# Ledger of designs, part 20: VHH binders against q8pxy1

Target 1, 323 residues: q8pxy1
Amino acid sequence: MMDPQIERKLIEIMRVIHESDKPIGARAIADELNNRGYDIGERAVRYHLRILDERGFTRKHGYAGRTLTDLGENEMNDALIGDRFGFVISRIEEMAFRTTYNPETDKGDVVVNISYFDKDDFETVIELISYTAHAGYMISPRVRIFEEDSLEMSLPPGKIGIATVCSVTFDGLLLKAGIPVEPAYGGILQIENKKPARFLDLISYSGTSIDPIKIFMNRTPTSVLEVLEKGEGKILANMRQINSSAYEMTGKILKKAEKVGLAGCITLGEIDEYLLGAPVETGKFGAAVVGGINGICALEETGIEIETNPISTMLDYQTMKEI
Below, E stands for the ipSAE of ESMFold2; O stands for the ipSAE of OpenDDE; V2 stands for 0.75 times the mean of E and O plus 0.25 times the DockQ between their complexes.

## First folded at step 4 (VHH)

Design w7 (framework vhh_lunsekimig_d3)
Fold by ESMFold2-Fast, scan of step 4:
Structure w7 (fold): chain B 323 residues (1-323), chain A 120 residues (1-120)
Amino acid sequence: as target 1 above (323 residues)
Amino acid sequence: EVQLVESGGGVVQPGGSLRLSCAASGFTFSRYALYWYRQAAGIERELIASITSGGSTNYVDSVKGRFTISRDNSENTMYLQMNSLRAEDTGLYYCARKGYPWRYTGYDYWGQGTLVTVSS
């Protein structure tokens, strides 16, 4: 958010909504904020709720009030973890550093996204994720399943969790070889004739507290099912920038990773050239990588309710099973 | 501000029983799974028991049948009933609310710990 005073009030309002078990209205929010030492009236709360609605952070339930969207929940939690400029970049750097996977040995930890869904949807989830991965629109066909009562993962009742490989794994592989990677943009990539054509939309990773991929999940429709069926449509993809001196080494590492099932790099750009319409800094080349959750996007397109936490944690790749 | 406060630890003889409590504040208690961890001297913290928001429970094999985890959502309190205590159960017991792996910004919260000593 642009204005620090507005930002602080919006975050506190979101915190009150988060702590409510039911949709909550402006009067109740104002009363709770006053109990917490804020001097704010119902009219001011209504004004701020409209801002939250417009930014996609709250969902209106008619007469009953508001609840937080996933985007709003994450924005509030990001603010709680710290008043951190560049929190998302910091998270990517942390996860890249924690990556231990070695394609030569097929051992070590990879970065994963975690999604959860109703257990009744399990078969459809596995089928679509498998199809999307084998079509080349996910990082790996390996997944790990978590039951609702798993000691490793806290899940709501009736839900199953699934871990899918995150594209930040490539940042980690390259970092281990001495190659720093700059996460430039998350975006929507147009596919034509089963090949990448151009980025339609881009959001910079710089200066954001929310993963650009989460923003696209909540705002911009994908058409992964269309891509799977016709070879045309829109998928999630990320663009990275790498120093030109690492060009040859990057290509070699990515080829080795592909041989062991980490095949998410769609294309490498030429040095100093834009890649698929996305800008690249002088002295660098671009790398376009599929979003690790395109199979999840396909599920959402069928109407399945599925919640995803990208760049969630580390997982031993050997514990993940091919589907 | 999320706070977890353990109580109920103490010295007990082998075969005895203790009930630990974890009082929670600063979040909507009923929406979260909660955990008990144990740390023995010189050993890293180990997950002993968990309870989901829906009340489903899980235990590490060494305590199955002896320990019972429960929660009271009206009192914002989680419990660990420990029966048939053994010397190996000695340690600091921590209450935790783990970051949810399906949340991008999941954060772990820990209590200060409560000491359980099984000895004569």
Scores: ipSAE 0.000, ipTM 0.138, lowest interface PAE 16.9, mean pLDDT 80

Design w8 (framework vhh_lunsekimig_d3)
Fold by ESMFold2-Fast, scan of step 4:
Structure w8 (fold): chain B 323 residues (1-323), chain A 120 residues (1-120)
Amino acid sequence: as target 1 above (323 residues)
Amino acid sequence: EVQLVESGGGVVQPGGSLRLSCAASGFTFSRYALYWYRQAAGIERELIASITKGGSTNYVDSVKGRFTISRDNSENTMYLQMNSLRAEDTGLYYCARKGYEWRYTGYDYWGQGTLVTVSS
């Protein structure tokens, strides 16, 4: 899997191929996409077609171009469904499964959120994300920057993309160690005297087709800037439930992750006990994790226009730079 | 943003002295304990000195009596006075601040390091 802007371009290319009555080549695809308002050249289309070929979604017909395979047709149909009940849980499961990062080696892929913003805001974005991460309200201080001319991510003119580590990375770390994790709630967490106090609001992952964190970003204002300035306010956080038999191993894995800068876990609860006011099922314990986009929330609080795709894609953690 | 910037490293003869400085910004300096770490070639990074917000100090045995850690809260600066330097003191010196108090271990904040070379 690739970056969300690349994934979107791949889906749009597949749509053009699907709508063609015959094999279609890169130049014709680029021309059609430009007619639909996309700014993409033949070279970039050829790059994306190679990705589709590699995934088995397209079939080559020599100089005549490409058609969709049955696999590609199915992938496009899945993409056309849109949001549906359980989609977020399925997405979390998919991304957790594809997580390969090993804290003992500091190698492998992590789950990222991708945000994009006007390049004129770059210095403020980097400064505030760095400040929020080093204050302890993000998963990691490592980011990856995508410039407007990057082939890795197709950005609108004048925009820059930034990848930040997503909390679903912890689900993946635990899964690879044999520990299934149940996403329970996204929520708004009250901070008092620089310490977590209680969840003020919770949305169950099992009750929504939209990521709870995205809902909170749109409906309930955070006060991350207030937390950074005064040690009091509201941040985004998630809660997970884990089977009590995994209690000791979970603690050990999270401690190892924290030593390599993946320090988003606020607290582990006791077995069978509520965590920060949030309910926990009998036979389980809770794990509260900061939202991976609190630095983005702080930027929105300053009035900066920034768009975020949470649980967006996988990136090699070694390609991410500390800020 | 939390920033720590080391300075004062250099080349010095055995028995000589150096004073390292760590200039801090982006946090309320007087409220945090601060640390000096040393990393020599082929050796893991080692905590050599610490100073609490109240001014209490601690040192690894190899530097006791030779090194003095101090802080100036009015200048947001921590110092390491190094006397009677030995060849074994050669290495990169890092200043550090531990993460937020509410976190189990926290993310440690580091400077870029300053090189100290003790050679004749």
Scores: ipSAE 0.000, ipTM 0.099, lowest interface PAE 21.3, mean pLDDT 80

Design w9 (framework vhh_lunsekimig_d3)
Fold by ESMFold2-Fast, scan of step 4:
Structure w9 (fold): chain B 323 residues (1-323), chain A 120 residues (1-120)
Amino acid sequence: as target 1 above (323 residues)
Amino acid sequence: EVQLVESGGGVVQPGGSLRLSCAASGFTFSRYALYWYRQAAGIERELIASITSGGKTNYVDSVKGRFTISRDNSENTMYLQMNSLRAEDTGLYYCARKGYDWRYTGYDYWGQGTLVTVSS
């Protein structure tokens, strides 16, 4: 199917049907989806249910509504198992291991997100990413641009790609120093008076088959533009947990990284204390890190269409240019 | 329909104990982490305790050593044992469920709340 937005809605409708212990109708499905933050009406749900019926994923029970068929249950499971439990953590571990960047030499590979957009939006893209990075809501002001004919990335005609530094780069820096990092939560962080206030929403990495940042990006709009203009609003952020024994060394490494433009650790928590409302395990401290794509979120808020692959690949940091 | 129903609140003297219960229905209880939040007058809801599907627990510092969160998957019920209660523990206590996979994406389901009053 060409439209990932429709495919996502079909899966979520199937989930609502699966969770019902009785046949469920379009109105009840729409109400439940709205309770989960989706803006969808009964008419649209009826349209999607017809698609599910045609695919053999749902069975009609007259006026009582629909249930999932065996095919529908298998389709839902296949959509979720393609990214299997623990896959996101495994990918983070792989990318952290592949990170070779050394802040003392300013050489090596960093983890990047890849986004692509219409070339007519180029000037707006560069301006907002630069503004967001210099305001402290991205990992680095360095980006790499990929033209339509790039040998490193084949793009459709009319598209440009941009690489932005991913927060998993910090996991890699700390790993190289012998410090294991646990990705705890992706979430939405409230900013007030230009300072972090609290996490509003959290998704645990340990229970997630898909990247929490990608989930928030696809479903929940941020208000990064409001943060940039007024010093209040919502941004993407991650929380990491690190063993208390590494507290001082972690701070030193992050300060060295900041000097070469790798900044994005909003705050380090106190040992054994919750950080910005997020739970922290005993014997650990939290580290709140900005999402590497907040500038991309700002662009989406303006109505620009952008597709993003977070934790996409490695790039030599020296080939990325400051904007 | 996801439903969370709190009970066990009441009036207690400082130093006393209460046990809160959260009865859950409309989802597979054993698959989800569950949370206790507290809302005091004039203060935003704060997370005070959590328990994972595997039974791992976490607490905010102000309740560590005094409160114990637990769950009974056979009864679809989560508990909060509150000991050595203080006047500042007064508030509405809510149980909540968060998503742990992309299907549930951090949308909280809340109970109606149960009132705990610690009076001196």
Scores: ipSAE 0.000, ipTM 0.108, lowest interface PAE 19.6, mean pLDDT 79

Design x1 (framework vhh_etentamig_d1; at its last look DockQ between E and O 0.01; V2 from the best seeds 0.00; counts 0 for: pae O 8.8 > 2, grease 24.9 > 24.2, placed apart)
Fold by ESMFold2, look of step 5:
Structure x1 (fold): chain B 323 residues (1-323), chain A 125 residues (1-125)
Amino acid sequence: as target 1 above (323 residues)
Amino acid sequence: EVQLLESGGGLVQPGGSLRLSCAASGFTFSSYAMSWVRQAPGKGPEWVSGISGSGGSTYYADSVKGRFTISRDNSKNTLYLQMNSLRAEDTAVYYCARTYVEITKGYTYRWFDYRGQGTLVTVSS
C-alpha cells in the first residue's frame, strides 16, 4: 500500500502540470508548488515525476518537461472520487456491489463501459461491435447509443457514445447471490482454434491505480480481428478468484446468465489450480471472462479513433438493445 | 436511495434573475461532480453548468457564460445555480444531475447517473 503523503503530492504535481499550457519541468513545478504553500524541492518533484511516468500519467518531452497523458488527465480530473491513487480494485468492487440485474427477470442494472467515437464512423463501429459480440468475444450483444439529445450524457459536437456490458457485471451477479469475488488479473489471452489457450500477459488488479485493461489498450496490441477471421489470436480477458466453498453455486449462476445471453465466461477453473496459466490461490478457483471492450479493440486495430473508459457506470439493461 | 430535489424555478421577466437550489441526499455529496442540465420545449437536453466535488472548479456552456454562476455548499448538501440577465431562450425545465466526468484527448464527456424531477423556469414578459 502506498504512503498517503506520496499519493497527495502526486496529485498536486499533476494539477500543476494540467494547469500549464506547455510542457513543464521539475524546477518550475517545484517553484509553483512552493508559491502555493507546499514544501517540496526539485529533487522530490523529480522522484514523483518518475512515479507518474511509470504509471502512465505523464509524458516526457525531452528537456522541455512533461505533459499529462490522456490517462493522467482522466485520473486528475476525476476530482469527485477521493484519493484515486489507491487501488483500482475498490472501484471494481463498488460497481459489482451496485449491480442489480437479475437474469431470471431480465431486469436491473448492469456495469457498462462507455466508448466515444466520431459520428462519421458510426456504421463501422456498430458493424464490428455486433460482429465481435455475436462471435462471443464480448459480454453481451446489447448496447446503448448516446447522442447529443441523450439525457444521460453531455457529448462534444460530432461525438457518439456507446455503452457495452462490462465483465464486472458477472462479479455483481455472484455478489448478489452471496458469493464474494476477488478481481485478480487483467490480461492478454491467446485464442487457438476458437478456444481459450493461455494468458500471455497479466497485470494484477491489486496494487495498481490504473485498470489493467486500460494499460493493455495503451501498450500491448490485441489481434481481435485475427481471432474473428481465423480463430487464432489475442484478446483482452480478466480473471477473478472465488472461495472454493462457492464452486457449485458459481457454476449455476454463470450458467443461468449464459442462457439469457450474458456470454463471456470463458472458463471456470478447478479448485486449487492455475487457470489458463494465471495463478490462483490455494483454497480458491478462478473464473476467466472476456474483456467487455474487445469490440473496441477490434475497432482500434482498423485504425478508427475510439476512446473508452472500461469501467464507467451502471445502466438499466432494459434500455440496451441487441445489435 | 439517491435523491435530488430542485427548487427555485418560476416566471421571470427578461433581464431578471433567479436562483435555483438542489437538495441532495442518499450519497456522499462532496464526492461527486454536479451539473445543471436544461431542456427547452421541443428541444433535446442541454448541459448548462458543472462543478467539481470540492467546488474548486466550475464550468459553463457558452450560452450561459458570464450570466450564470454554479456553486455548492457541501455542509448543506446543496447545489445552486444563480441565473442573471435571463433571456427568453433560457426558458426550460432545469435538472440537477449527479455527474461523472471523462476527459479524453481534450474532449469532455459527462455522464448523468441521477437527476431530479426538474424545476421550470419561464422567461416571459
Scores: ipSAE 0.224, ipTM 0.674, lowest interface PAE 4.9, mean pLDDT 83
Fold by ESMFold2-Fast, scan of step 4:
Structure x1 (fold): chain B 323 residues (1-323), chain A 125 residues (1-125)
Amino acid sequence: as target 1 above (323 residues)
Amino acid sequence: EVQLLESGGGLVQPGGSLRLSCAASGFTFSSYAMSWVRQAPGKGPEWVSGISGSGGSTYYADSVKGRFTISRDNSKNTLYLQMNSLRAEDTAVYYCARTYVEITKGYTYRWFDYRGQGTLVTVSS
């Protein structure tokens, strides 16, 4: 048995090797992981590669680097779901397509993030998520709690799951109205005087293996607690790009969603204009949406150990309860 | 459209065997982990067994380990559960489930994206 944190890093390194079209060395692996938001140096990568070599998961190719063995490919397949690797945009498209929620009827399925935490932290988790949602820094105050196995999920012993509404739900609402939405960036948004000011950091959804929001969570660059206390600080937010021809219709749909408690769209940009410092392609406008997991980020800031899988699955919104 | 259709359930005596099948369609079967989840009368659901997309790794709940065997045939888009040494406590509706697996910090989390209609297994004399 090894440290679970070490096991996680071994899996991440194997993913980088798997994505390489040729043998890859420790420096290149470290650079790629840093590009994905992980803080790891070449020496640490070399240490982990030695462990992978010892387990028979990697093969040395002299100075050219490492490839995965058949055993390593099999081990990685156990940790990853087939074609999802490097396909975060495809996942967003899939979940948007599966969204059936209708603000007119308040019925249907929404996209959720699922977070996992120790049962002993339950009261603090519920309190802080409720506070963050009611302050306007989550998409909805409705959650679904999983304290035991359900038809929707199975939990490790001692863990509780919580589902929170994911921003991809807006992509689905717009898609059902005939409006395609392009995910542009996940980012860190500066709040000043309780208003959005500017994006401080951005990661493009294009060409990434891991959801940019998950990358930012691993870096812990948020200060959601500061925002809740002082109206100033850093939150997670996403930016979408939408064709200019859909400008008026998009505004109307988002206002209808807001009326029924899906209130995550914080800023709608002007056609062809940058939004909060983030670039927008010509012929499009930007829409900035709060990250659906800002309450989870606040929990991490208190030192609570919590794991999150963004854009996790679909849930019937009627089964989610307001807290 | 994603569809999962279970079959093979029925009445069997204690100590008997039964083989469940699940026919999958509407997605790339080999790209997804699959699970069997059961729900006994008057009880909550219980995850029973899981298999990786390739079929290279299999996992079992302690209650069924050594008695049940999960397998898949990716060429036929079919998932199987071979149940041996059946007990009255194995009586349940068995669901086939498309599974997303997240392994993080040594914990394995599973969520069931799509489920079939279920097939009833009754173990009694």
Scores: ipSAE 0.520, ipTM 0.825, lowest interface PAE 1.5, mean pLDDT 84
Fold by OpenDDE, look of step 5:
Structure x1 (fold): chain B 323 residues (1-323), chain A 125 residues (1-125)
Amino acid sequence: as target 1 above (323 residues)
Amino acid sequence: EVQLLESGGGLVQPGGSLRLSCAASGFTFSSYAMSWVRQAPGKGPEWVSGISGSGGSTYYADSVKGRFTISRDNSKNTLYLQMNSLRAEDTAVYYCARTYVEITKGYTYRWFDYRGQGTLVTVSS
């Protein structure tokens, strides 16, 4: 395993490359890194770029410099998630913008979470994720599995990766339809009789730098298993606010999405009314969407150790398979 | 309810100094690591500095190392950032953030579950 310091530099270099709208040379990369507080020379950058090239993370464009490959972008996003957790709103907006999936054509990219677990837990993971998804407590029953030898991302030894569809995908779908969506809250949602009952706790996106869902994952245990077994318990959900002018269109889009398995929307609220106990601004209505990681939460409740990177990357939805 | 309120921002000349404060409430302040993060106009957010709950450990981004000093007074539930030798590139909104720190695989990850509204620091001649 390479020196962690080197790895960090590689990631930062990739970040610079990613942020460039054109191929970028080693000197420019070095300058940018120095501007960001990294003391690194052009020569050192070149050294690191060679490593990135060898790994297939970057593509050289002669004297014009480097760009990231798809592999590189995925690796960068995965690696940087831990550092970027502090700016969830910007991440949501970015990923929403990057969403290209069209339910009508069944083509395009969706936002996914990436989780890692021990390969020995594979069967259990697949079974429970499938069960949770089909119960309606995930965004989609489609997942993508990454093996240890995957060329698409770096996995820890002995681990398997699973991509689940993120709720931000809905933000993206709506945005592409011209509907602005505001992340309002993440929260713990009480399920009663297999239906949403009320939010038990809420964290505003405006008051936190990280995804409220992540906060709750750490703070408050869910009981997704209880929901699955008894129809009652606690799950993670998001609350979006949408302008009232888009009420009908939003409904239509969500219905279309549902037909292709994207059914993370639990409840649409009435205009100017609280939704499941969550406040809604005047002139807006609420949309409560299940957390895409509720399946992961269920797994954690079983005692399986899982590491999750929420809002990790984009995947072609067609490459994701229903389980 | 967790609350963080930043203060002390303002206009300063290059080479000048400024001290930021963050008043914390709604949680056991000493039990949490704290960080300063900043966002410059047109740029993404940047982690600036961190301090352990006890104050015994301090951390800095390379960009501010040697110039900024983070400290805390747990008896006052207050976080501080002394900024010296300020540069134009230090211009940003500075936020105080409650921090979870995880060290794994040789990396230090910082999660910020709460942050304040920020205080603007402008460094200009």
Scores: ipSAE 0.013, ipTM 0.287, lowest interface PAE 8.8, mean pLDDT 86
ESMFold2 (binder alone), look of step 5: mean pLDDT 85; pTM 0.841

Design x10 (framework vhh_etentamig_d1)
Fold by ESMFold2-Fast, scan of step 4:
Structure x10 (fold): chain B 323 residues (1-323), chain A 125 residues (1-125)
Amino acid sequence: as target 1 above (323 residues)
Amino acid sequence: EVQLLESGGGLVQPGGSLRLSCAASGFTFSKYAMSWVRQAPGKGPEWVSGISGSGGSTYYADSVKGRFTISRDNSKNTLYLQMNSLRAEDTAVYYCARTYVEITKGTTYRYFDYRGQGTLVTVSS
């Protein structure tokens, strides 16, 4: 492991190379960094370029200079994520605040996850998401399809985007009713005989810079297809904590949301009691909700290449269509 | 409250130039990437150009590369689009958009979480 200051300089040099449409040399990199307020000379840049070459992050083009390799682009992206310390809780708070959906009127904005896949997979994607949603393992059977550039999104060539309702929508619904919600855990929930049994794995939202759901997507596999076929297996789920004084009102709001298709609340716990094995603070009750992307997990299990951004943005629920 | 206010649109002759501005308020402007998105009459929206929060990185759609220049002044919370060598097909409503950029496995995705009301650019004789 090198000095952290050297690692930071390597990332900034990679950023300059990434932004160049042509191979770029050490002198030009140094000049560009100086224009951006960095005090660095050509010899220092040349030294750092050798380190990048050795790590496989840059490719030499003779006298023309260097470009980033695919590995270098991935490393730069990973480093940029590090600047988002505290991102997940801040993002949940922002999206909950921006939620305007009212179950009484069936109008307003909901929080969505956005997934991307190749156009050739469209029919399979719609079919499996629909199946998973109607089986009760997604927040809503309503989705929004992005098949071309829109005022909300620009897509890479050959890709389709699909928005699915995010569980943070419940945080927003309750916030607008005056009920503060504390996100507690993202987790893997065991289903047995088509019923929730216990959380197998939990990651606290407190003190993490990465969404627990993204961590599970990268590490612990789900078995949503097994649950759909046999009534047993593993799904994504989240756990919230809510003050005991809000118990009756929370139940009422979630029941109203369910009637208009936001039916992701698996169960409400008892006041002061653990819920499905997950700890709950004294004076609170737990609320377990399905992860909004279980249908996407099912698609990954079939071998479909699909990329997901959880808690991505807001969409008007009326623009989302039942599938 | 997040607000984006576009200005500078109007009628221009083919081959002419026009500069669009977007005044931003209600958020820390320098922390967000920004884009210009356009929608021509009877057509779907098209992403035109993007700029990083610092202004260090700029990106262009192939249809405008070499003719348009995106820039920003973070001290004034203002985004700009300099449009040169305008063509009839550039006729569109141009929207200023706050941009969330996601890069996954070398592929860039852009989401526009706030946009202005748009400014009309008409390129005709």
Scores: ipSAE 0.373, ipTM 0.782, lowest interface PAE 2.4, mean pLDDT 83

Design x11 (framework vhh_etentamig_d1)
Fold by ESMFold2-Fast, scan of step 4:
Structure x11 (fold): chain B 323 residues (1-323), chain A 123 residues (1-123)
Amino acid sequence: as target 1 above (323 residues)
Amino acid sequence: EVQLLESGGGLVQPGGSLRLSCAASGFTFSSYAMSWVRQAPGKGPEWVSGISGSGGSTYYADSVKGRFTISRDNSKNTLYLQMNSLRAEDTAVYYCARTYEITKGTYRYFDYRGQGTLVTVSS
C-alpha cells in the first residue's frame, strides 16, 4: 500500500498526463501542477512517474515524456473524476440549487444525465428507455436527443446523444420549497413482485470523489431487463435523508411532481426508521428514488456500447420530449 | 446569468489572420474549461479547440492544428482564438462555449454558448 500522500501525488500527475495532447515530461508536469497550486518539483515528479511506470499506468516515449496506458486511462477515469474531497456532494448541491422546475407551472430547468451511443442503435435505445421509464424505473419518460447537427454537443461521427432526467432534480424541487435534502447512499435495490424489497449494496456519498452510481455501473451487475420481464431483479437506486419536520410537505411535493411526469420516488420511509435496510439518522426519514439511468443499464445488459455522464447539466424540461 | 459575448469575426482573404475574443460573465471563469466550436454552412457543429481552466492544457482539432492558437486571460474573464493561415474551409460561425472538463473522452457537451461571430474566408 502506498503512503496516502504519495497516492494523492500520483493521482494529480495522471490527471495532467490525461489532459495533455502529446507526451509530457516531468518539467512540464511539475510546472502545470505548480500553476494549479500544488507544491512539487521536477525531481519529485520524476520519482512519481517511475512508480506509475511500474504500475503499468504510464508509457514512456523516450525524451518526449509519458502518456497514459489503457490501464492508466481507466484508473484515472475511475479515480479522478472529482479532483477534490467531497466533489460529488458539492456537484449535487450545485445542481439542486440550479434546479428551477416548478410542478405547479410545468416550467423550468431539471437536472439531466447525458449518454451517447452509435446511431445504428438509436431505435433500440429509444424503445428500451421508453419501456423502462413507463414501467416506473426512470425519473421521466421525457428525453432530449442530440444529433450530429446539435449546437449543444460535439459528438464523434456516427454518435447520438441523449439526455435523461436525473434524480437530483428532486433535491432541487425540495430545496426550492425550503426543504434541505441530504444525499445519503447510492445503491443496488432488489425488486420482488414488482415492489422494492431491500438494498443489497450501498455506497455513501460522503467523502467520495466518484459518483456511487458510476461505481455500480462499472462493478456491480444490475438486472433491469429481468425486472421488466418478471418483476424481480436488481436496479440502481439512491437514498436521501430529510428532516422529520418536512415529512408531510415532502410527500405532497413528490405527488405533485408525479402528476406532471416526474416520478421515480419509489418509497418514503417512516420517521426514525430504516428504509429498505438502509440506515436513517434519528430525527430524519428516508426517501428512495430510482436511478435516472436504469434504462441505460438495461441497454448495457443487451451488449450495447453506451457512455454516460451522470448529473451532467441543466435542461429546460419543456425542451424534453416524451417517448 | 451566464453570458458569453464573441467578437472579432469578419471577412478575410485566404492566408490571412483573425483573432476572436469571448467576454465571459456570470460564473467563476477560471473554474471552467472553455472551447471554440464552429458551424460551417450546411454542416453540423465542429469542435475546434479547448483550454483548461488554468490555461495549462490546450487541445485542437486536427483540421486547425498548427494554424490556430487558443488562450485565455483569467484576470479579464476573456477567451481568445488566434486564427492564422485561414482557408476557405474555415468559413463558419464561431461560438465560444463553456465546458465542465476537457478530456480525451468521446463527446464534448457545452452548457452555454454565445451568439456566435461570423468568419468568412474568401477572395
Scores: ipSAE 0.037, ipTM 0.507, lowest interface PAE 6.4, mean pLDDT 81

